# VHH binders against Formyltetrahydrofolate deformylase 1, mitochondrial (PURU1): the designs that were tried, part 21

Target 1, 298 residues: Formyltetrahydrofolate deformylase 1, mitochondrial (PURU1), of Arabidopsis thaliana (Mouse-ear cress) (q93yq3)
Amino acid sequence: GESLDSSVSPVLIPGVHVFHCQDAVGIVAKLSDCIAAKGGNILGYDVFVPENNNVFYSRSEFIFDPVKWPRSQVDEDFQTIAQRYGALNSVVRVPSIDPKYKIALLLSKQDHCLVEMLHKWQDGKLPVDITCVISNHERASNTHVMRFLERHGIPYHYVSTTKENKREDDILELVKDTDFLVLARYMQILSGNFLKGYGKDVINIHHGLLPSFKGGYPAKQAFDAGVKLIGATSHFVTEELDSGPIIEQMVESVSHRDNLRSFVQKSEDLEKKCLTRAIKSYCELRVLPYGTNKTVVF
Short names: E, the ipSAE of ESMFold2; O, the ipSAE of OpenDDE; V2, 0.75 times the mean of E and O plus 0.25 times the DockQ between their complexes.

## First folded at step 9 (VHH; framework vhh_sonelokimab_d1)

Design t4 (from t1 with S53W; at its last look DockQ between E and O 0.55; V2 from the best seeds 0.00; counts 0 for: pae E 15.1 > 2)
Fold by ESMFold2, look of step 9:
Structure t4 (fold): chain B 298 residues (1-298), chain A 125 residues (1-125)
Amino acid sequence: as target 1 above (298 residues)
Amino acid sequence: DVQLVESGGGLVQPGGSLRLSCAASGFYFSKYGVGWFRQAPGKEREFIGAISWSGGSTTYAVSEKGRFTISRDNSKNTLYLQMNSLRPEDTAVYYCAAGLTFGRVPTSDYEMDYWGQGTLVTVSS
């Protein structure tokens, strides 16, 4: 039995609102009034108004009582503001009520990014449902990764590929019920036809600081060239190789004290951290399109 | 198009009463706080009072409490101002205004998104 005194102890849940429109006087006031008028409390508020562009971006994090401000009313109230300003984007997510994003993970031989994502997912630090893992490399069932996937009921699909047949129609069928794809070191180029057929976002990890060295730059060549800085880039996939809007970049210093092994290890550590942060930012509605090929990342 | 149309203005004797109406169209009136302002000849526009979107809360200018009553009827998309004990200094053009304030009572010009054209109230001296 529930207590008769429940009216004085409200349950509060988090919400996120993202807003994008032409800049105008009073937008922040209206958005904050919307939240406050329903008894919500803002915990974080980010605004970006670029110089020489007449656009406004914001992201708010707040807590609220869903009994006082029902989920559908939250949508209606923000939609009223969106209509007033002719908004280009107005999205609310309430993580404890709304379904998690469904993703598939694609990889080839190297699994350092997959392992990091599975660990973060298990710890509750990636708010996604992992529908499946797809690879063009077969893996032994007795490895830690494969046992992890079996233990958690996540299918692993081996899709044998050749230069003549990348099996993209098979992959499309496997991923049709996902919200976006993650290329966790998938080393085959997805065709324009695949991207059109999938029709949703695809997020990749690249070993390096784009736009430099699009495509491949093997670690041995960078090591032999004596670079002092290495990096990783996570970005949206487009038809142009390694040219889509960047979500996250990370860097680390290297020196003469690194041998090839430690150099590669540092690079792999950057890749796994960069990709997981990019996916988390995407799922938290922190990544917004900006300009022709840029992003706002709150 | 959004419209706020005041009516009920006119000539009234000192000590008399007058009821102003403001008819709204072209927007979701029931989601807006609404209020009244006035502007006397040669003076700046001043706040009279306002009412929350549901009608549950009202705020009046300190000097106007007790003589004026603001109400609304969301089923008719109409805001009202009942003015009693009118004085010559109440002579002004009366404006209704609407602001999207989500249950908070709007009290300032900057909170208002839409304005009416005004109705003249003249209290004979």
Scores: ipSAE 0.000, ipTM 0.237, lowest interface PAE 15.1, mean pLDDT 86
Fold by OpenDDE, look of step 9:
Structure t4 (fold): chain B 298 residues (1-298), chain A 125 residues (1-125)
Amino acid sequence: as target 1 above (298 residues)
Amino acid sequence: DVQLVESGGGLVQPGGSLRLSCAASGFYFSKYGVGWFRQAPGKEREFIGAISWSGGSTTYAVSEKGRFTISRDNSKNTLYLQMNSLRPEDTAVYYCAAGLTFGRVPTSDYEMDYWGQGTLVTVSS
């Protein structure tokens, strides 16, 4: 009986590592060697070292044997390197093992972004765990969106807000167990206290190109200005309205033949794509803070 | 605080043997390649040998190959240097060093992140 040495080819699984530290010689070598020493193979490696700043950014994609390199040891090994270089950021994601990011979606009346996100989520193209949807707009239970949410066990929280009472404490309680928040046309300004209280990242979609078209009517502003390009901007939320570091922008051409309605329609199409891409990038560890008001997006 | 403390140095007769130890603390020793260097009076520091973080690989200077053996015990955070057939020319201050290397054995001064204070070995009749 030929012992079928079923050399079960070790199932290699993908991992991602991002690193940010002060620039130093040998960082890439050490990071690469860390992976190699454990039998891992680097599939992609991207580095950003600006000339005028003594900083180092990297993102690596690799495959490895989880038996040879246990998940906890992966963190430990990279953390050792992080300690050596005094890294400001060192994060590993192993998508097949690690839990998906938990997010909450905040929105108002407009639901085009929500619908797009739910579709992408259902299709496996948005790697997140949607914990809840929060809105200051009540929706009928028989709508497509509401049925979808119910079917998938995603609670919808109607939170009635007024100018005087934004019910931020209630919202905070609902989102306390999330990893980050997504504002999908929420159209409310979150206070500094809320942001501080939440203490995690908040990603917003703005229905215009920032910083040029801030506020609640960017399409109209663009229309009145006679622009030839309109866009959407996904950015981190800061206390200052529409001023956070930009993650993603998308643009589309417009002409004199367009009207305000077509501007709005085009904007909506851009918004949903832009936001989805931004979230995906974030979850894939492609987005890192750069300086005080910029991002590195690998 | 990171510390590497060498011990075991002293006076030995030619042809004798000596075992040096290096005790590490204040860093994740098992993640570092570690090695031995020596510096004789009036001479440059020279590489003796090193061992990988896992202990699976060792390298030695050509001149020392066969006489010196390097080993480590990660459970004790200790590096060892067994020296046999000692010669007067082996008289030097011996240094332990650690470099954050994973797949490679550190072989150069530049690769070392931490250094001990050294221990004196005198080979004399």
Scores: ipSAE 0.620, ipTM 0.859, lowest interface PAE 0.9, mean pLDDT 93
ESMFold2 (binder alone), look of step 9: mean pLDDT 85; pTM 0.862

Design t5 (from t1 with L100F; at its last look DockQ between E and O 0.02; V2 from the best seeds 0.00; counts 0 for: pae E 18.5 > 2, placed apart)
Fold by OpenDDE, look of step 9:
Structure t5 (fold): chain B 298 residues (1-298), chain A 125 residues (1-125)
Amino acid sequence: as target 1 above (298 residues)
Amino acid sequence: DVQLVESGGGLVQPGGSLRLSCAASGFYFSKYGVGWFRQAPGKEREFIGAISSSGGSTTYAVSEKGRFTISRDNSKNTLYLQMNSLRPEDTAVYYCAAGFTFGRVPTSDYEMDYWGQGTLVTVSS
């Protein structure tokens, strides 16, 4: 009986690599060769080389055989290239192997963003591990959100905050093992000390178009100004309020037939979509810092 | 700073032997394929041979096969070129080069990322 050597076709898995360095000749060739040499195939490659700025950005999507190219070696190889070019950023993600990003969600009273995120998360459209929800408002256990969190084993931490005591140390302890934070209408200003202490990225959703409508009442500002477009802005949090690099913006038309209530409603719809998109982009390595206050979003 | 420094060059008689060394610093030497090139006066730079990052594989130019031997010591970050049966035609500046070739043996100058300054070898009677 001829043992049919069932040549099990190697299962290729997807990977993503992002790269940021000073511009130089041959970078794309080297990065491509790295993947090819290990039997991988590039599915997509995007490059950003701005005019009058000697910088290089890239994002590649590829498939590879994890047997031929072990995960640890993938990192090593790209790191070697990073060293060669003095890269400021070089990150690889292999979604099927790597752990999902761990995040904590911070919010206040409004929960429309939270609800949207949880729905997307449940549907597998938000590839994150939600470690906890932190809020400065207590919620009844019989609410839809609380039941959902309980069902999925996501702890809800009520952290009572005052103007005098924002309990940032307590929050820091709760989020120390996360990869990044999401402010989903937290409506509190995080101190520089907190940001420094945390040391990782914080993504915020602002319920207006930045930089034009800062503060706590952007819908009212927009309404009073008689704008024809309103929007939401997701950005990185910096020490300066509502001034961090922008990741995502969404807009919607309004008219003289709209009232303040409709502005708020439209804003909320934009907020939840904008934030979820921003988080997804971040997790997919689509977002890179550009300059002092901008982002490259592939 | 990345450095490749060649040594061991000099004057040798025809039929003689010479061993060149290349000391590497400032990068992960053990991850790079490394090789030797030479350039004679008025001629183009030519590939002599190379060795893989692990040292497990070598390749040589057809013209130099059998006379030259390339080896490396990763613990010392050093590349070697043993040259035997030297000829006047071997007179050239010899260059050490390193390229990140993902475990493969580099075979061209295009694959090299770093270059030394070279050492002169003169074969004369």
Scores: ipSAE 0.052, ipTM 0.568, lowest interface PAE 2.2, mean pLDDT 92
Fold by ESMFold2, look of step 9:
Structure t5 (fold): chain B 298 residues (1-298), chain A 125 residues (1-125)
Amino acid sequence: as target 1 above (298 residues)
Amino acid sequence: DVQLVESGGGLVQPGGSLRLSCAASGFYFSKYGVGWFRQAPGKEREFIGAISSSGGSTTYAVSEKGRFTISRDNSKNTLYLQMNSLRPEDTAVYYCAAGFTFGRVPTSDYEMDYWGQGTLVTVSS
């Protein structure tokens, strides 16, 4: 034997760091040096300094060797920089080690957003644990979606609702273990009491470009009216209907060459893409509060 | 109609403890990240710490680590600050503040939509 020593090639894993402090010269240089000094490699780096404010926001993506830079040391090193600059926020997430966000999905009749979310989740493109799916519509157990949910051990909860009883206490109990809630075409308005009782973020998909089409505008009516643009908006839910901070918006042109089926398909494609992107951005720490009702989305 | 009302301030001896409360009304408190700031005479207002809307995450100013504990009770629309081992340098007006933060801990007064009127804490013997 030529060698008795066993060496292990480094396994590089991704990390994300979000930093928020009073603006100062040299913050980016120090944060990037921290990563480089530990042998990490930056894959992406975003910075925002709002006009007429003395604040700094950043988000970095990097890869690193967790043997050379252990998870706890990553926290300590960034915390030391946070102390040096008096940072208001310094958050590290390492997706391969840290727990994924737990979410519940609510929907009514239409399932195009649910189907897209489930496929992205199965493909590893959506870094969440889906705890359950809740709907005010019963579905036959032999449908593809229901079989998918059963195969993956994801409960489907039918919560029958009426105008007089939306059964929000039942829903609250079902979702109490989640980190946030996703309304994937849930057509019931959540009350202020529900939002207070849940106490965490709720992300919705709206089938139009807010603020212009608050409430709703059914696809058939838009088609018959001959519109030339369709859109979708994903936003945080607040007590004021369709008025919460916007996370993502998407737009597509339509024309006289669209029949009703192609028009509806384009609209549904926008909605599922818009919601999925919003959820992914949220889970990747890309959505940052800005101003009274705005967001930075890195 | 939006109100944040601090209470629990007063005179305390060095080494003592105080518990501040902030009662919220007129808005959906449980969707907001909430936190504490303080302002000593002649100084800039400074961040003490804050807690996420769910209460699952907290962030503290590094100088206050271990002495202060922030908690919230969303069923009572109340934010708390437990201050231990108080020092004369802690003398200040203490403010609570609330901002819509998407489930994160708010760390900037820029992000705060609502502010309380403040409660005076004086540490002296």
Scores: ipSAE 0.000, ipTM 0.126, lowest interface PAE 18.5, mean pLDDT 86
ESMFold2 (binder alone), look of step 9: mean pLDDT 87; pTM 0.878

Design t6 (from t1 with G33A S53T; at its last look DockQ between E and O 0.02; V2 from the best seeds 0.00; counts 0 for: pae E 15.1 > 2, placed apart)
Fold by OpenDDE, look of step 9:
Structure t6 (fold): chain B 298 residues (1-298), chain A 125 residues (1-125)
Amino acid sequence: as target 1 above (298 residues)
Amino acid sequence: DVQLVESGGGLVQPGGSLRLSCAASGFYFSKYAVGWFRQAPGKEREFIGAISTSGGSTTYAVSEKGRFTISRDNSKNTLYLQMNSLRPEDTAVYYCAAGLTFGRVPTSDYEMDYWGQGTLVTVSS
C-alpha cells in the first residue's frame, strides 16, 4: 500500500503590518525581505512619503505560513525592523489568530449609531468585540436594542450623569480592559483627566462636518447657513472638543426643498455609515496619526 | 548610537597571522548577521565572509576559504576574523558590517545595515 504522502499544502493566513518612521532608503526592501525570508507573500503594499517631510508611512497586506513564521516571531521580526529605523509606529495584526479589538460603546439618548453598529457587528462587518454599552440614558428592557444586547450577552450600563458629576471614574472602571472607545452620540465631554487615565484611543462621531459645524446642533447651523452639503465626521477625541484628528467624513447634498427634519435625518444616516467605516478602518490598521492633527488613512 | 569598531589591524609579514575584532554597540547585535569586507587601494570593496545570528552558519568568499575564519560572541557583542597565511594581496582596510537578514547569511554589501570605520591590515616583508 503506497502511503499517499498527503502533502497537506500549508494553509497560508493573512496579516497586516503598518509602519511609521523617518524616511530612509531601503525601508520597503527591508520590510519586504522580512516577509519573503519567512516564506510570506505580499498581496498589497501602500506607501506614503509626503513632500517636504522626512517621514515614511506604509501598510502591507501579506499571507504567510504560521508554522514557518510563528505569530510571536512575526512581532519580533517587525519590531527589530522598527528598532532599526527608529519607528514611531509598527503594528502587526493577524486577524485569524489575534483577538478582536475590545471596545465599549458610549451613547446618550440617540441610538441610531448603536443600532447600526450592532447590525454590522452581527453580520460580521464590524470586526470588534463589544464588551459593553454605557449610557447616561435608561432604556426599557423590552426595546429591540436591549433585547439584542441581552441575547448576545453584552451588558448595558446605565450611568446617571449630571453637569456636576460625569461619573468618569465609574466609566473608566467599566472600560479599563478595552482597546479603544467609541462615542456614538454620547453628547458628553470627556475630561482631559479621563482621556489621560484611559490612555487609549477614543473615536467619536460628530453629526456635522468638522471643523465648520461644531457643537450640539450642527444640523441647525447648516440649515441656517443655507449649505448645499451636509456631513458627518468621525475623529479621534482630544481634550479640545470636536478638534481631534479626522478619520472619516461623509457628505450628502441638500437643497432648498429640505427642512430641518430632513437635515437631521440625512445626518443620522451619514453618522451611522461614517462611524462604522471609521471603526472598520481603525481595526484594519488603516488609520495612522499624521502631524499634529491629521491622519493617514490607507 | 550604532557603532561598529574594528581593531587588531597592523603590519604583518607574509605568511603571518592576524586576528581582527569588531565591537558592536547601540543595536541588538544578536539579531543581526555580521560579516567582514575589505577594500584594497584602488579596488572595490569585496566580501570576505559572514556569520549568521546564532553563529551556526558561515559563508566565505571562495578566495579566502580555508585561510580566514569568522566567529562571533554575542555575549560580548563582538565579531572576529582570524586570518592565517597572509599575503601581500591581503593588504586592505578591513570593515565589519551588520545586516538584518532574518536568518540568511548575507553575501553582499547591499544587505548590510551598519558599517565600521575599518582597520588597516598591511602585509609586507
Scores: ipSAE 0.753, ipTM 0.894, lowest interface PAE 0.7, mean pLDDT 94
Fold by ESMFold2, look of step 9:
Structure t6 (fold): chain B 298 residues (1-298), chain A 125 residues (1-125)
Amino acid sequence: as target 1 above (298 residues)
Amino acid sequence: DVQLVESGGGLVQPGGSLRLSCAASGFYFSKYAVGWFRQAPGKEREFIGAISTSGGSTTYAVSEKGRFTISRDNSKNTLYLQMNSLRPEDTAVYYCAAGLTFGRVPTSDYEMDYWGQGTLVTVSS
């Protein structure tokens, strides 16, 4: 701001605020005034008001001086506005101050999603702490992915499963200190009891455009059927297979010039990108529940 | 089979109090924000209030300020509505509802995944 001392430069840090309330005149103005009054600067603002005009959703990105506007005061100031409007939700995250989300990654044999996530995480482009990787497949310690995990101190847990025993209690213990789970091509269906016991969000990657192609639809079947579009869907897990709220979908064209190998490669590329983007969106507070089984994704 | 069953409705005199319960089964109650709606004859269903998954945050319709209290008991899979200072205008069918909100408290019937069948509350003239 204009009153800064020339001998001490402020350190400005990013903040994100998500707001959900009944629609009313002046909400954006009030939220914007709150930020501006504290010397903050809005870098982005997104608003959604559904056709019924019953509710208002917003997500703002701003920068601010945490010395002038302490983290706890940010919460208090937005809570005052939330009370004024009877808001259903008002959430602030300040990535440089707030703890990163802790996640565990579950997978089976294929690791293309895991590898992509680890690379994005290493590059600082995935704002999480990875507590462990869990798989129902054992991996040799000298593989690239296992060496990567060792270098970064990320435990890998082999949990052998059978059709009679999915070892879900063992998995629950391993993930008890996480904020959410990521299924990075985990080919076992998580039971209702697991979902109850975990009690937090689980994000999955599916190899098709839901709600079409629920369940397994091997790439060869799609290839043989002559499809011209392939897709991937990342969604929240519920008891009903592949039916939870969708976070991200991606699509790519295929043609008669694709052989099975290139078709599979395109599918895998979609899956890894789709899952990674969904997790980033979730961590950045861009994913909001909407309606019965929908999301707002800012 | 998902079930939300309201109970505790009935006849009450003006100025009286009534406590409604909503028993949930067939889904992960503790993962859902839950709330109360009502519908008077000939009117649109209206929001009364809702409570977060943990019970730590509540919101109420402006018109119900101070008269109604929402609470939940996740160990019993039950949502409650305490209604005080009842008026004839409160006569309606009261519905409980649950919505998966990723930790937020819903206000719109479009945000709800599951609905009860309703319980009638009649406040005598």
Scores: ipSAE 0.000, ipTM 0.200, lowest interface PAE 15.1, mean pLDDT 85
ESMFold2 (binder alone), look of step 9: mean pLDDT 81; pTM 0.835

## First folded at step 10 (VHH; framework vhh_sonelokimab_d1)

Design u1 (from t2 with S53E; at its last look DockQ between E and O 0.81; V2 from the best seeds 0.00; counts 0 for: pae E 7.1 > 2)
Fold by OpenDDE, look of step 10:
Structure u1 (fold): chain B 298 residues (1-298), chain A 125 residues (1-125)
Amino acid sequence: as target 1 above (298 residues)
Amino acid sequence: DVQLVESGGGLVQPGGSLRLSCAASGFYFSRYGVGWFRQAPGKEREFIGAISESGGSTTYAVSEKGRFTISRDNSKNTLYLQMNSLRPEDTAVYYCAAGLTFGRVPTSDYEMDYWGQGTLVTVSS
């Protein structure tokens, strides 16, 4: 009986690495060599080196054998390179091994973004763990959204807020174990203290094109201005309202035949898609800070 | 601050021996392949030899094979070059270098990330 040496073909798994440092000769070579030396294969590699700024950005997608290159060693190897170049950012994700990002969703009365996110999440198109939903609006338990949350064991926290008390400490306690926050039409301004206390990224969806249409009524502003394009903007939240670095924008054409209602409806559709894309990009390590107010999005 | 400091250079007679040391600081020495180069006046820098991160593998230039021996002590962050049967042609400034080579032995100067200031070796009667 010929012992069928079932040479179990090594299962290769995908990884992603992002890198940000001062520009230098040989960075790509070093990063590539690291992967190759460990038996990995690069599937994609993107580099951004601006002309007037001595900085280097990269994102690589690769496959590798986790037996030959253990997950902990992957981090160590890239960290060594990061040290060599004084990198400001060096992050590796291995989606099949690493835990999904934990997020909390904050919203107010409008739930179109929430509903979209939950659908995408259920379909596996939003690679996150939703830890909780926080809202300053109470919802009946018999709604479709609430039943969905209950079915999937996602707690809904009603946090009553006033102009005088935004209950930021309570919210901070609820989200302390998350990796980043998502504001899905929360319609409340987070204080600098909250942002500092949380200390992680907060992604917001704005229902207008920034920076032109800030505030709570961008559709009305756009309508009154007679624009021919409206849009939604996903951005990082900073202390300054609607001024954080932009991650994603989507636009749609409008005409003189549109009214304010249609502007709002079109905006809502853009918001859902824009926010979902921004979150996905973030989770896939496609988004990096660039300067003080911009992003690199690979 | 990253530093590589060579020592042990000096004047030696033809046929003599010399041991160079390179002391590393300011970086993870044990993660780097390390090697020796030399540059004579008016000549290009040339590779002498190198050793892998673990010390398990070494490579030498053909011209120096058998006369020179490279070793390292990761516990001391030190690279060594034992030179035997020295010749006038070996007169040069000797440099130690370190490169991220991820288990491989570096063989080229472009693979090196850090360089020492060099130590002069003069072989003369």
Scores: ipSAE 0.795, ipTM 0.917, lowest interface PAE 0.6, mean pLDDT 94
Fold by ESMFold2, look of step 10:
Structure u1 (fold): chain B 298 residues (1-298), chain A 125 residues (1-125)
Amino acid sequence: as target 1 above (298 residues)
Amino acid sequence: DVQLVESGGGLVQPGGSLRLSCAASGFYFSRYGVGWFRQAPGKEREFIGAISESGGSTTYAVSEKGRFTISRDNSKNTLYLQMNSLRPEDTAVYYCAAGLTFGRVPTSDYEMDYWGQGTLVTVSS
């Protein structure tokens, strides 16, 4: 019923809606009218219609009063529009109400990405729940990272691997209750069987500008080659190594004044920033599949 | 497949009454505002009236002079138009239409997402 106390100010919360359908006249008008009719206010609206393609992508960011437009009604209203246009994808998230995405972090020896992600997560700048950390390297319990994980109740799973047994069935069991996986410098190649068995997105960080410098140690290759730009690439994992759709890329200048140590430190700084940005973009529904191996990143 | 099918049209004498029905299928009728339009020969299509998705609100064109009543039955996916005191100038093809307006009563053809094929109403002696 209608509130009798008009002195209560509404608390407005943010919502995000992503829409993908065949292109048609009036899509933006209908989507924006939905929000406005419920008293919501659009703060941002992005649209992409690829050339020579009959598809429409959009992402809207809005604020609304969840008392006047309840969370379930938001779903129903956008689903009705999705049915009107035969949408291939229609997703709404309301970060203050909806549960955070649950992720697992996989890594090998190097932990610079893990450390950055844990700090950003602690600061509230990475909107995920970290269910566990999995590594094929054992770590001493008295290290800073391990104490951090214990303090926050995040399990660390050491999964000893060999070339003949990457223990992928064990890893699948550990991550079955996650929304997506993050490879924070996991240096084992995930098999096609693992990817099929997991069946959800896997996001990787590569220490180079893909498609160049594929493989395990691009920083050394780039340093030896005398490059003046270094980069990092975060991308979705597919069966083909370092070839999945790109989410985020970052670059930085280097010069002859960098020795190998400073070169590697700059590379590591790019990797941790690039991965963190990619995960945040993914969780904010900014990353949409496009074509066969591309993304729209709003 | 989406369909809106009008029925109940025909020949009626001046001063008579006629009840049109519009049967909806292939979409969530209860989520749409629905209404009636008509088009007389040589004239532009004109709005008659419409009703909100819940049936709680109606809007009629000023020109209708209180002779028409719109109702809906969401359990039967049907929109109705009761027409009384019919005049020769009411002769037209009558169309039902449905539009997503999110609780508002749709009042214009650009708000309509789906249209029927029309049913002819002829008012003459």
Scores: ipSAE 0.034, ipTM 0.591, lowest interface PAE 7.1, mean pLDDT 88
ESMFold2 (binder alone), look of step 10: mean pLDDT 84; pTM 0.852

